# Ledger of designs, part 20: VH-VL binders against C2 domain-containing protein 3 (C2CD3)

Target 1, 169 residues: C2 domain-containing protein 3 (C2CD3), of Homo sapiens (Human) (q4ac94r1171to1339)
Amino acid sequence: SSGLLDVGLRYRRSPRTAEGVLAARTVSISVQIIRACGLQAAAKALAEREPALQFSATVGVNASVTTHLSFLPQGEQRRTHPVACSFCPEFSHHVEFTCNLVTQHCSGEACFLAELLEFAEVIFAVYHENTKSASDIISIESCKEYLLGVVKVPTKELLIKRSGITGWY
Key: E = the ipSAE of ESMFold2; O = the ipSAE of OpenDDE; V2 = 0.75 times the mean of E and O plus 0.25 times the DockQ between their complexes.

## First folded at step 7 (VH-VL; framework fv_levilimab)

Design N6 (from M1 with heavy chain G50V H58Y; at its last look DockQ between E and O 0.07; V2 from the best seeds 0.00; counts 0 for: pae E 15.8 > 2, placed apart)
Fold by ESMFold2, look of step 7:
Structure N6 (fold): chain C 169 residues (1-169), chain A 123 residues (1-123), chain B 111 residues (1-111)
Amino acid sequence: as target 1 above (169 residues)
Amino acid sequence: QVQLVQSGGGLVQPGGSLRLSCAASGFTFNDYWMSWVRQAPGKGLEWVSVIYSGGSTYYGDSVKGRFTISRDNAKNTVYLQLNSLRAEDTAMYYCARQPYKSGTSLGNAFDIWGQGTLVTVSS
Amino acid sequence: DIQLTQSPSSVSVSVGERVTIDCKSSQSVLYSGNTYLNWYQQKPGQAPQLLIYAASTRESGVPDRFSGSGSGTDFTLTISSLQAEDAAVYYCQQSYSTPLTFGQGTKLEIK
């Protein structure tokens, strides 16, 4: 497959410390969905099964991306606005997931956060949205979205990289 | 033994408040999401609220703004504060845990339930 | 919000018979290759118990006569050879998005 997604991940701790106190910490995980490319191959593969995609597989897809953290429920997923008619959309989208960690741990807060991030991942799903005129929105096929691909990025490297994780996936 | 033991129910007049408690044992409490689910007499199950590992909370539409879920990880306990109670809040309240890391995690099902505690709201 | 509609609402069957219970979701509960549809059994006077998670995976300790199938929006719980202790109310439930929701329940009685 030639489809790729350019993303960035960082976490930010709440600027609060207190000596001798095992206090709640706030973690904010920042996710940037910068752009995608090479979506034509995915669109063509789907068009073999979904005839409604044949035009989009030739001209360009209306791409959007959902973002979900594996330790949070699906209801906390976020979605970019669609970028029309492109196989290489630029989203330039930023989302932030805030978490209040309340922990009592003999090893301290860093050990609990490290354990959480060791097994977690960020899940990106790339969709084509078949958006049409008002006369077409009555048809279920006209309102349908189609999954182009899924990217999963482990969060464990946030434990060692102070600038976060960036790159193409 | 993995278990959830509930307490804190009772009789309350409309507009009153109660705090429900659910004490966990036999598992690593911090690694699970915790929910409350209620069942009015003779009715089906209704999800009430959840508190996630990241601290985020969510509520059903009928209780939003009136109920508050919280957890105390040092005491392995989840709480549900019920405020501004109405007659339609009369129900059996269950706490339940939800795995998210492995095993049953892919469905995020309610795999362990408390025994239930009855809340009755009447004049 | 995701609505789950079960059918039938009640059924009365004999021991040893096969029964199916359907659950239809108002939207897909499939995300990233995972299906967020679960089934529970509730006997009179008891808390619910998990039977099947992720549409088709039996919870530990659940007898093999219980099976789940389906994907997307249409799901089925099948009980292949009913036992007397299977008399209960059965619920489907989605954990795809908040608010989490249950089907209205299916009451299974033994005749």
Scores: ipSAE 0.000, ipTM 0.517, lowest interface PAE 15.8, mean pLDDT 80
Fold by OpenDDE, look of step 7:
Structure N6 (fold): chain C 169 residues (1-169), chain A 123 residues (1-123), chain B 111 residues (1-111)
Amino acid sequence: as target 1 above (169 residues)
Amino acid sequence: QVQLVQSGGGLVQPGGSLRLSCAASGFTFNDYWMSWVRQAPGKGLEWVSVIYSGGSTYYGDSVKGRFTISRDNAKNTVYLQLNSLRAEDTAMYYCARQPYKSGTSLGNAFDIWGQGTLVTVSS
Amino acid sequence: DIQLTQSPSSVSVSVGERVTIDCKSSQSVLYSGNTYLNWYQQKPGQAPQLLIYAASTRESGVPDRFSGSGSGTDFTLTISSLQAEDAAVYYCQQSYSTPLTFGQGTKLEIK
C-alpha cells in the first residue's frame, strides 16, 4: 500500500472504575486521526483489480479510517466519517479507547496494561467507499468498501513518552 | 416473528461459485451485525465471516480472498458469495445475527440463526 | 487467534443428574467488565441455539437448569438436572476478537 497517515496516540490517566463482579479500573488511550496523503497510488493499484474504482482513482477517494487496538475486542473498532473525493483527506477525528488496567491471564495471574502495551499496536485501516457500487452489480466480491492501506503503530512508546506518539505513518 | 430465512446453496463442482442469501424479518436489521457460520458434515462449527452494520467485513482465514459477505439493508438481506469453492467448503452454512449495541448487546453472541443452507462441493 | 478447548468431548449422563462442561480459552475474553464467551446448544438436524451469553447470562426462553459460570479463561456450562431433551452438542464461542472461534463441541447423550 501507499500513502501516509498522520496520527496521534496519547495515554490518558483518567482512571475509571468499572462496575460488576469483573470490575476493573480503566484508563483511556486517545487516538487522533488527523489526515492522510498519497492515497491515489493505492487507489490506482486497486483499480487494476476493480475497474469500478478507476474513476475514484482519478478524481479522489471517499476515505474513512478504522482504528483498532490489538488487545481489545474487535467489536471495539472505531471508524471515522468518510471524507469525500480526496487523496489527501483531513479527518480531524478523535476517539478514546477504554482499557482495563488489569486483565487476567490463563494462569489466573494479573496482567497489567503496561505489559500489553509493550507488545501491542494500534491498527489503522484506510478504506474507500464506492458510492456508486457499480461493481456490486457485477460481483458481490466487489464490496462497497475497499481497503487502501493499513498502518500499525506500536504502543510501547506510550509507556515512556508522556506527550504520546505523533507523526506520519 | 424474529427470523432469518436462508436460500441458495446446492451442489457445485470444485472451482465453482454459489451465492447464499439470508433474509431477515421481525427486527431492525441495521441494528445487528450479520455473520455466516458453517458446519462440515459431522464436524463442529466454524465462523466464516461477519459484516458490521457500518459495512466493515471480516473473514476466517480459510475463506479469505474467496468468499465475500455483503448486506442490503433496504432488503434486510445478507449475502455470502462463495467463489473458488473447494471440497473442504462442503458444509451447512448458517447465517446468524449479532447484537452489538451497548445495553442491548448479548456479548456479540449469535442469538438468532437461519435454518441453514447446504453447500456441497463435489466432482 | 483465540483457541477454545472444551472438556469433555463427549459425556453420557442419566436424566436428573448434574452435568458440567468446561471451556478454556487461550487468552482472556474479558473487556471492560464484559465477558465475550457464549454457549450454544445444537440438536441433531437443527441450527445451533444460544443458551448463555456474556459467560453467565441465560438467553430468554432457556430453562433455569442451564447456567454459565467462569471468568477470564475458564468457563463452565452447567445443567443442574438433565432432561431427555437436553441431548445435544454444546459449543462455547468467543466474540472477543476475529476470527470468532468455537470450541470443538461436547456431545451430551442421555443414558
Scores: ipSAE 0.023, ipTM 0.607, lowest interface PAE 5.1, mean pLDDT 88
ESMFold2 (binder alone), look of step 7: mean pLDDT 91; pTM 0.944

## First folded at step 8 (VH-VL; framework fv_levilimab)

Design Q1 (from M1 with heavy chain S105R; at its last look DockQ between E and O 0.04; V2 from the best seeds 0.00; counts 0 for: pae O 3.7 > 2, placed apart)
Fold by ESMFold2, look of step 8:
Structure Q1 (fold): chain C 169 residues (1-169), chain A 123 residues (1-123), chain B 111 residues (1-111)
Amino acid sequence: as target 1 above (169 residues)
Amino acid sequence: QVQLVQSGGGLVQPGGSLRLSCAASGFTFNDYWMSWVRQAPGKGLEWVSGIYSGGSTHYGDSVKGRFTISRDNAKNTVYLQLNSLRAEDTAMYYCARQPYKSGTRLGNAFDIWGQGTLVTVSS
Amino acid sequence: DIQLTQSPSSVSVSVGERVTIDCKSSQSVLYSGNTYLNWYQQKPGQAPQLLIYAASTRESGVPDRFSGSGSGTDFTLTISSLQAEDAAVYYCQQSYSTPLTFGQGTKLEIK
């Protein structure tokens, strides 16, 4: 009850730009990060142990969302731009993860995308990010992030549902 | 200066427990993934555990269910709780950080390592 | 789990010679142009140090006699003109998927 995230997941068979045979043997898992709400409770809970959050927990957080597909490298996570000073941010963000329908290992074994999706998840992490001051512009690492919450959406329903998965989580 | 300073090792009997600590300085700790890597005497490197975006934790097969990684961002410290220790857990334990926020740092390598903490499991 | 196999297990060479160390992955570590294969150097009594990341990019402060190359499964570390201080154990490592894994290491000695 500390907040909700409005997202959608679906297949997309080919990119808008044609890639010939390679595009025909790959799919995209399309992820929409629409909006969040109810973030104040999470911010207040964190502010009890993180003094840097005390002001933001009363006026609004600078929310951003990372997205990761569980069988892909952690380094392939994607991130929205932060939405300033809100407990109910609107992101309207679109992410695509390209996936091969069949992956062959060097030993000759094959792994089908459907087998991966049966147990996979899309993981969303919601963060508060500090605003930059003029003195902080030089260093990107001066912009601390604070985890507000995590949402995991199983991908197995994509094997069944033609229109994908959508809703609040 | 960017550094990781480790503590908490020692000699423990089989079945015992230890808690390893790794204190970070010189960088924005919150913005990095952290891992533990161990090396048995005379052997190669083995990744033990990592803590990633969203606070997700992952473990090597040989330690899953016995070891727990955690981090305390207020103290800029990552921990590894070692439970149900066995002789084969005897190793030098390193903490290491992984950059992930820059597109020019793909590969997510261990770019900074702690000095190592020895854990010996012996009767 | 992704296994990394290095060859040779050890090598003894003279200063000034060229050395190659191979690393073969049981599975591709490439995603959409990004390669999750890294190389480390470990001298006796020291922690490992990052040498090359993303298959071919040198870490800051690494001499340009070190170079990395490779495809999605086959990777090579090359030292173009060996120096005495290069005696160490070298490891490849993948960050494509957990559990993260290292090769078994290659010990490089000076004749």
Scores: ipSAE 0.694, ipTM 0.861, lowest interface PAE 1.2, mean pLDDT 86
Fold by OpenDDE, look of step 8:
Structure Q1 (fold): chain C 169 residues (1-169), chain A 123 residues (1-123), chain B 111 residues (1-111)
Amino acid sequence: as target 1 above (169 residues)
Amino acid sequence: QVQLVQSGGGLVQPGGSLRLSCAASGFTFNDYWMSWVRQAPGKGLEWVSGIYSGGSTHYGDSVKGRFTISRDNAKNTVYLQLNSLRAEDTAMYYCARQPYKSGTRLGNAFDIWGQGTLVTVSS
Amino acid sequence: DIQLTQSPSSVSVSVGERVTIDCKSSQSVLYSGNTYLNWYQQKPGQAPQLLIYAASTRESGVPDRFSGSGSGTDFTLTISSLQAEDAAVYYCQQSYSTPLTFGQGTKLEIK
């Protein structure tokens, strides 16, 4: 659970394309997932409770990272490709999240993206995929991805930093 | 004909051991997962153990450390070794297959069952 | 562990009548669009037989009068027109996670 994730977040205005009023009402949040480190400690810790991870905790994990913006629907979650057999995987993954500048709150009031970003966070979850379990699926648990760790990055700095947010988390 | 034929049950004293066998025929044994399910007299069904084609095993809490499931793909047979038997282990034991088709899951249901083997643990 | 609770525990119904058996799961058994809930029929002195898998798909050879429905945590087995040979104990079962678990069973008797 002591691993780190190197990420970058940037706020980008969508190019005003002639595609009409809808395009002008959206912006993009760019997320870059660069690499992780220290995943062996996380795997070892988890292997104490999950014997199926004992081998991977020794030789390397098959890591992938999910990304979710806290104010977006769960269906907008994205996932990196898996990096096989590494405790320090290099993902070099880039994803863009389209965000509405104005959303409707549950109360029916308009909410601006800036207001959301003030309290929102980007949630990264690092998973290990047990490939040996692919043939051992008597239950969905056998296809289980193992959560190695979670990183939450506040988005509030995107409101003030034009360069975005970068670093290890 | 697709079938599972069981053997190896019987009467045993508490603390004793038995080995159950389940022979498969009529299908490609290696393509299926195998499980044991038991039913105490007049009671419901209880999953006991499962074994995957790759050899991984799983057990119900009530039998962990006492029962061992194994399979011999060459013989198309799944086994259940019952050790340290208790009175509460008295049951009809069924073997059952779970199909797997090229990434398509059919709910991991038990679609074929053996005829059952009675295990009675009594002093 | 996932607990499955069936209702009713027993029921007596006349031939030709509609029968519904409910199964409630302690947690969702849905994953990636697949529901890992199955139904079995067990007649006296026989091994269980698969009726429905994936919540709503009839096993081959199962009469059309049997149907399964539901999602998430609530499931129902329906017999549209009960026949005499349908007297049995019915079980729901989840294969979402180990240990695999069954409902306590519903005994269906014919009046």
Scores: ipSAE 0.031, ipTM 0.599, lowest interface PAE 3.7, mean pLDDT 88
ESMFold2 (binder alone), look of step 8: mean pLDDT 90; pTM 0.940

Design Q2 (from M1 with heavy chain S102G G103D S105R; at its last look DockQ between E and O 0.04; V2 from the best seeds 0.00; counts 0 for: pae O 5.0 > 2, placed apart)
Fold by OpenDDE, look of step 8:
Structure Q2 (fold): chain C 169 residues (1-169), chain A 123 residues (1-123), chain B 111 residues (1-111)
Amino acid sequence: as target 1 above (169 residues)
Amino acid sequence: QVQLVQSGGGLVQPGGSLRLSCAASGFTFNDYWMSWVRQAPGKGLEWVSGIYSGGSTHYGDSVKGRFTISRDNAKNTVYLQLNSLRAEDTAMYYCARQPYKGDTRLGNAFDIWGQGTLVTVSS
Amino acid sequence: DIQLTQSPSSVSVSVGERVTIDCKSSQSVLYSGNTYLNWYQQKPGQAPQLLIYAASTRESGVPDRFSGSGSGTDFTLTISSLQAEDAAVYYCQQSYSTPLTFGQGTKLEIK
């Protein structure tokens, strides 16, 4: 019942400018959200439980994608612009996450980014939003974001592949 | 004058059917959502059903599968088809509009009400 | 479903006195800075009339003696100086989610 999401992940070393303490201790994870497909099936399935999606499940969803790295705070989550009225939206979205090379666990032990990436994942959530376009708002429920699907991509391959991780998930 | 005028109520036996109508005037009907709210004798208010300008519908649990809300924007009228009526459906039925002013949500309140239509289900 | 509980269920008050009616929601009805809680007045033999929307905004034509307050899950309708014509049943109502729901009502009588 789920669609697919075309994404790319790359590990980029921040240019070591000698002057910034931050540059020497951080790297960037580049995330590309290219396109999605098969969102109609997801919308239809969800519409069985969410009547507010019945119309969108027929004509097209207003899709946006949130991206979160599992080892970063929730506040670091990013979101694409919405693509209106499509079951196969093209986002062509690029985002970079700044990551510390060394973090401290609650235990006080130092943890290297490589250790985190070995067990971490990038979490993509695809949402349909009705906030501005729908005249169907008798309650705020009709304006809420509806989760169409979630994709989790393990980051462990970023440690091995210099070319990054790309493909449909 | 902005108003909602209702019709179509009456006495019906259990298992019977009725169709209620609510005609709108004095405002742009298509810009509003419409709902039906009922009130059993001596009881409180209960939301029954709502319909959006685009045609999507919602229902209270007590009437799902039995009642159908619809609208004819060309006639500025909202309808409630009541099927498989039960004694507990006996109530004054009100139609009401819910405004939406631009991008500002105003709580989706019922700002205009019809005069009410009495539906009595009795053997 | 969101449940709304009003208190008191009934109250008798003299003309000129202050009246307060409370409405408690089973969950927050706040979203994006907007509160989806409304108040209605229903006089005997009449359809309900909107008094307050968005928790605290008076509907056009509603006397200044009526006011709404509250946030989150606790709301209050206040009549600062009760008039004889204010005898009615008052209902709170949420439009946060479907099904839309009403409080059980508060009957206000004049002593």
Scores: ipSAE 0.034, ipTM 0.601, lowest interface PAE 5.0, mean pLDDT 88
Fold by ESMFold2, look of step 8:
Structure Q2 (fold): chain C 169 residues (1-169), chain A 123 residues (1-123), chain B 111 residues (1-111)
Amino acid sequence: as target 1 above (169 residues)
Amino acid sequence: QVQLVQSGGGLVQPGGSLRLSCAASGFTFNDYWMSWVRQAPGKGLEWVSGIYSGGSTHYGDSVKGRFTISRDNAKNTVYLQLNSLRAEDTAMYYCARQPYKGDTRLGNAFDIWGQGTLVTVSS
Amino acid sequence: DIQLTQSPSSVSVSVGERVTIDCKSSQSVLYSGNTYLNWYQQKPGQAPQLLIYAASTRESGVPDRFSGSGSGTDFTLTISSLQAEDAAVYYCQQSYSTPLTFGQGTKLEIK
């Protein structure tokens, strides 16, 4: 809980098809991951339990951010490239999640995206990633990643704010 | 040899607590999601809980607020803390591995299962 | 919550015959080309074992007589040339959204 993440959320309606197919009517939830700050405190807190992080906690972390929309499958996350050796990385990263505006239950009843967005969240996880070394490649030791923090941004305001949601969290 | 070895089951009175353990070997434990799935006697399978990306925890409606999943990556072990147990919680409890690491082509399937531990909740 | 309904609930079949088991999802389990529908086999007294993942891909070590098909909401597990060892309960399962859910199971017996 020692860092901040600057993000933006918007949606963009996909063009309608001539057929007006209900299942094909989609919007995109646009997620911008702009930057983070204050990561040193998070790294130091983690280093109390992970001695291997002591150096990174003093000089800078290799930060990356995953993002996921809570009503999509957990594995449908996106990830920034890591920003090396920084406690205030700039990501300037943009991702889009395609969502159906209306879904059809097998019973024939419709469920609207607006109903999902009322309770949904965009979830961001900030990691420190170790860089592979010659020793790691030879020894079969894989890259380790360490969770620095998690940020959850509710999507309900997208139902109200046409220009989207932006700010620090 | 990839395996999940479970322990911690037993007989417990209603309102009691147990902790189930699932020890992993033969794979890079930290890279995988872990879940618990239960099966009441003579019944089908019910997903109970999972621990996923970012350490996020998720629960089935019937156990939410009473059960807690956790993992200790140093010990290659996932736990399920069962609190406020009810007779309806009587079941065989399995731990199971789900692949992650960005490979959604695997359907997030349960590819490795533990042997199961029996939990009996009775007066 | 995504509900999975299997059909039939039980079937009794002779060795060498072909068996089909259907699984219908209350909502689509497809996203971005990935299908989150899986099949498991559970023999008496044993833990479940993965048979088919992502609707149609056989898990390593699963005999070729097992196959899966379907997309979106309607899925089928097929066992061609049934063997005595195939007597078990079969479950479909979705990993699209939490809570993850299973079908009610299909008991396959050998006559």
Scores: ipSAE 0.518, ipTM 0.800, lowest interface PAE 1.9, mean pLDDT 84
ESMFold2 (binder alone), look of step 8: mean pLDDT 90; pTM 0.939

Design Q3 (from M1 with heavy chain K101T S102E S105Y; at its last look DockQ between E and O 0.04; V2 from the best seeds 0.00; counts 0 for: pae O 11.3 > 2, placed apart)
Fold by ESMFold2, look of step 8:
Structure Q3 (fold): chain C 169 residues (1-169), chain A 123 residues (1-123), chain B 111 residues (1-111)
Amino acid sequence: as target 1 above (169 residues)
Amino acid sequence: QVQLVQSGGGLVQPGGSLRLSCAASGFTFNDYWMSWVRQAPGKGLEWVSGIYSGGSTHYGDSVKGRFTISRDNAKNTVYLQLNSLRAEDTAMYYCARQPYTEGTYLGNAFDIWGQGTLVTVSS
Amino acid sequence: DIQLTQSPSSVSVSVGERVTIDCKSSQSVLYSGNTYLNWYQQKPGQAPQLLIYAASTRESGVPDRFSGSGSGTDFTLTISSLQAEDAAVYYCQQSYSTPLTFGQGTKLEIK
């Protein structure tokens, strides 16, 4: 079984800029990563295959969350600071992704943000980040982070709920 | 000392399967995205698949549904399972790593490449 | 899908001359100040090697004669003083969206 992640999504209109027509018609997709819970089960399951995690699965993980909007470059993912030694971390983290309302192709076809949001997702990946210790120095090739779970939140409800989407996933 | 060492290629008949392996050393494997890129004889480069943050997997249109990328972080190895092979899948297959450090985007370029593994699909 | 079109397809040039290779993207590969366009060199019988990332940043160990420029959709790789060892095929590549794509390549030969 996996834990839960408490998140919020909303959009906000971006102010017009002097850079150009497409830049002047932008929207921000705001993502809140509030907290997680139930991470011990995920940590224990992972520790069965990764003995280096046995201690963390017992006392608490150093959790961090990456956030990616599915139609933006993978390199634009954002990451929380880790929350040390907890199975129910509080992140209280805010991320904004700037999106153009309209994307033009060379063929003259237009793609509206609403069309992208219909099938898009915000993808959250929850990691345990190893902290350095005397034991970690012994293993030069030890992993820096371990994936605890993935949460995908569809964005289509933003087309309907202008105040946003919130909840546990 | 940073290297990617590939294995698992060979000759196979149409409809057959192969598993390609790419073993990493000299860097912290979990901190990088991994991709496969192929090159048919006399042709250009074609990205085949990648495995990114959160274990998300992505595929080129020509291989979607037939190929599966995976990674085993305990073994510092990325795999490409090739199923339902066709003659047009004949190529040199490279694995490559991609840095993804937040705050320093680095273009997500392929900065380290394996030596290549030849796959030949022929009757 | 983002298509990358390189020009020329091939070029034969003398040592010491300046060479430019163009790459045109079917849509912008710029987001929030970050450009997702990279250049690779592939010598015969070898794997590709990264030359330039983020349109204009040289990878470590790449000679100063290689430079990249452009933004958005139009990009150029320039070799300012060609050397014999530069004979290779050059590819542009975008990491803006999956599927990741390469240009068709530009074959550079020494006369």
Scores: ipSAE 0.466, ipTM 0.805, lowest interface PAE 2.9, mean pLDDT 84
Fold by OpenDDE, look of step 8:
Structure Q3 (fold): chain C 169 residues (1-169), chain A 123 residues (1-123), chain B 111 residues (1-111)
Amino acid sequence: as target 1 above (169 residues)
Amino acid sequence: QVQLVQSGGGLVQPGGSLRLSCAASGFTFNDYWMSWVRQAPGKGLEWVSGIYSGGSTHYGDSVKGRFTISRDNAKNTVYLQLNSLRAEDTAMYYCARQPYTEGTYLGNAFDIWGQGTLVTVSS
Amino acid sequence: DIQLTQSPSSVSVSVGERVTIDCKSSQSVLYSGNTYLNWYQQKPGQAPQLLIYAASTRESGVPDRFSGSGSGTDFTLTISSLQAEDAAVYYCQQSYSTPLTFGQGTKLEIK
């Protein structure tokens, strides 16, 4: 599908910050969602199957982006505020995920964060939402939304790049 | 005086929603983690959720996907949005702060607690 | 997840006597010289109150008769001379990793 998402990922090790107040053995993964483009093409493509999107595909979509780390529970997903009536929304959104340095698998074995990041992804999903049905921006249970696209960014480079991962996806 | 004052509890039907608030005063709110801890009637303490001033959030397994913690640093207030409530969510809910001093670890303990807000989920 | 198990679950002791409550962790809660184990007191109808943090540091305002000890996975809360007002439920809690967890609690009653 067409469309791009401009994002930034950074791995924060030290110095320790207030993040350590919740848990001692944690680090932070910072995610920046800057902007999207090409959402009209995505909306038009989807409108071929969903007539409810025909108007929005012409005028503009109400875009929000969910962010999820693949190795975290689904409940840890975050969502941006929606940008109304735009095919090139600027989100300027920043979120941090606090991650345990050591986790326990179902097998009882310990797993280090570095091992998880080797094969993990940050998953971004771009949605068009009906703002009239949205009761809570952080809860999608009462919001009618349409998936415009998904971006998956591998996290393995966070292990070696101090500058992080940035760019269009 | 350092204190946390809670509000927003009550009786709700299963599947319903509530929003809890915890207003902080007497200290620099942004320097602390804020958490919610609940206690079912006659039971022990269970950590529910925590939030950093920078926005990082954490949840207990039993509430993931249903509860959302947030904070407004300008208002010195932490919130807990309770959605899809179940009977087992019935509890006294406490907000609590966790102090942090730069360069020194203070044990990440809950040193100040709110007075508690009762949430009852019943048909 | 880190499990904390307290012992005993309940105890009745006379005023003036020594009381010991144990807390065992499923794994070490020590990191970089800091122990992430805390103790709380909860009296009937009240919110919990912090007694001990970092395993052995007494919170401000807590009477000297309360003390915490231990390391690694084994911890103890001691009341050297029990007072009538010490009747409460006591909880250990770890902040080493998420999710934060509590022990099941120890109910202390006065004989």
Scores: ipSAE 0.000, ipTM 0.540, lowest interface PAE 11.3, mean pLDDT 88
ESMFold2 (binder alone), look of step 8: mean pLDDT 90; pTM 0.941

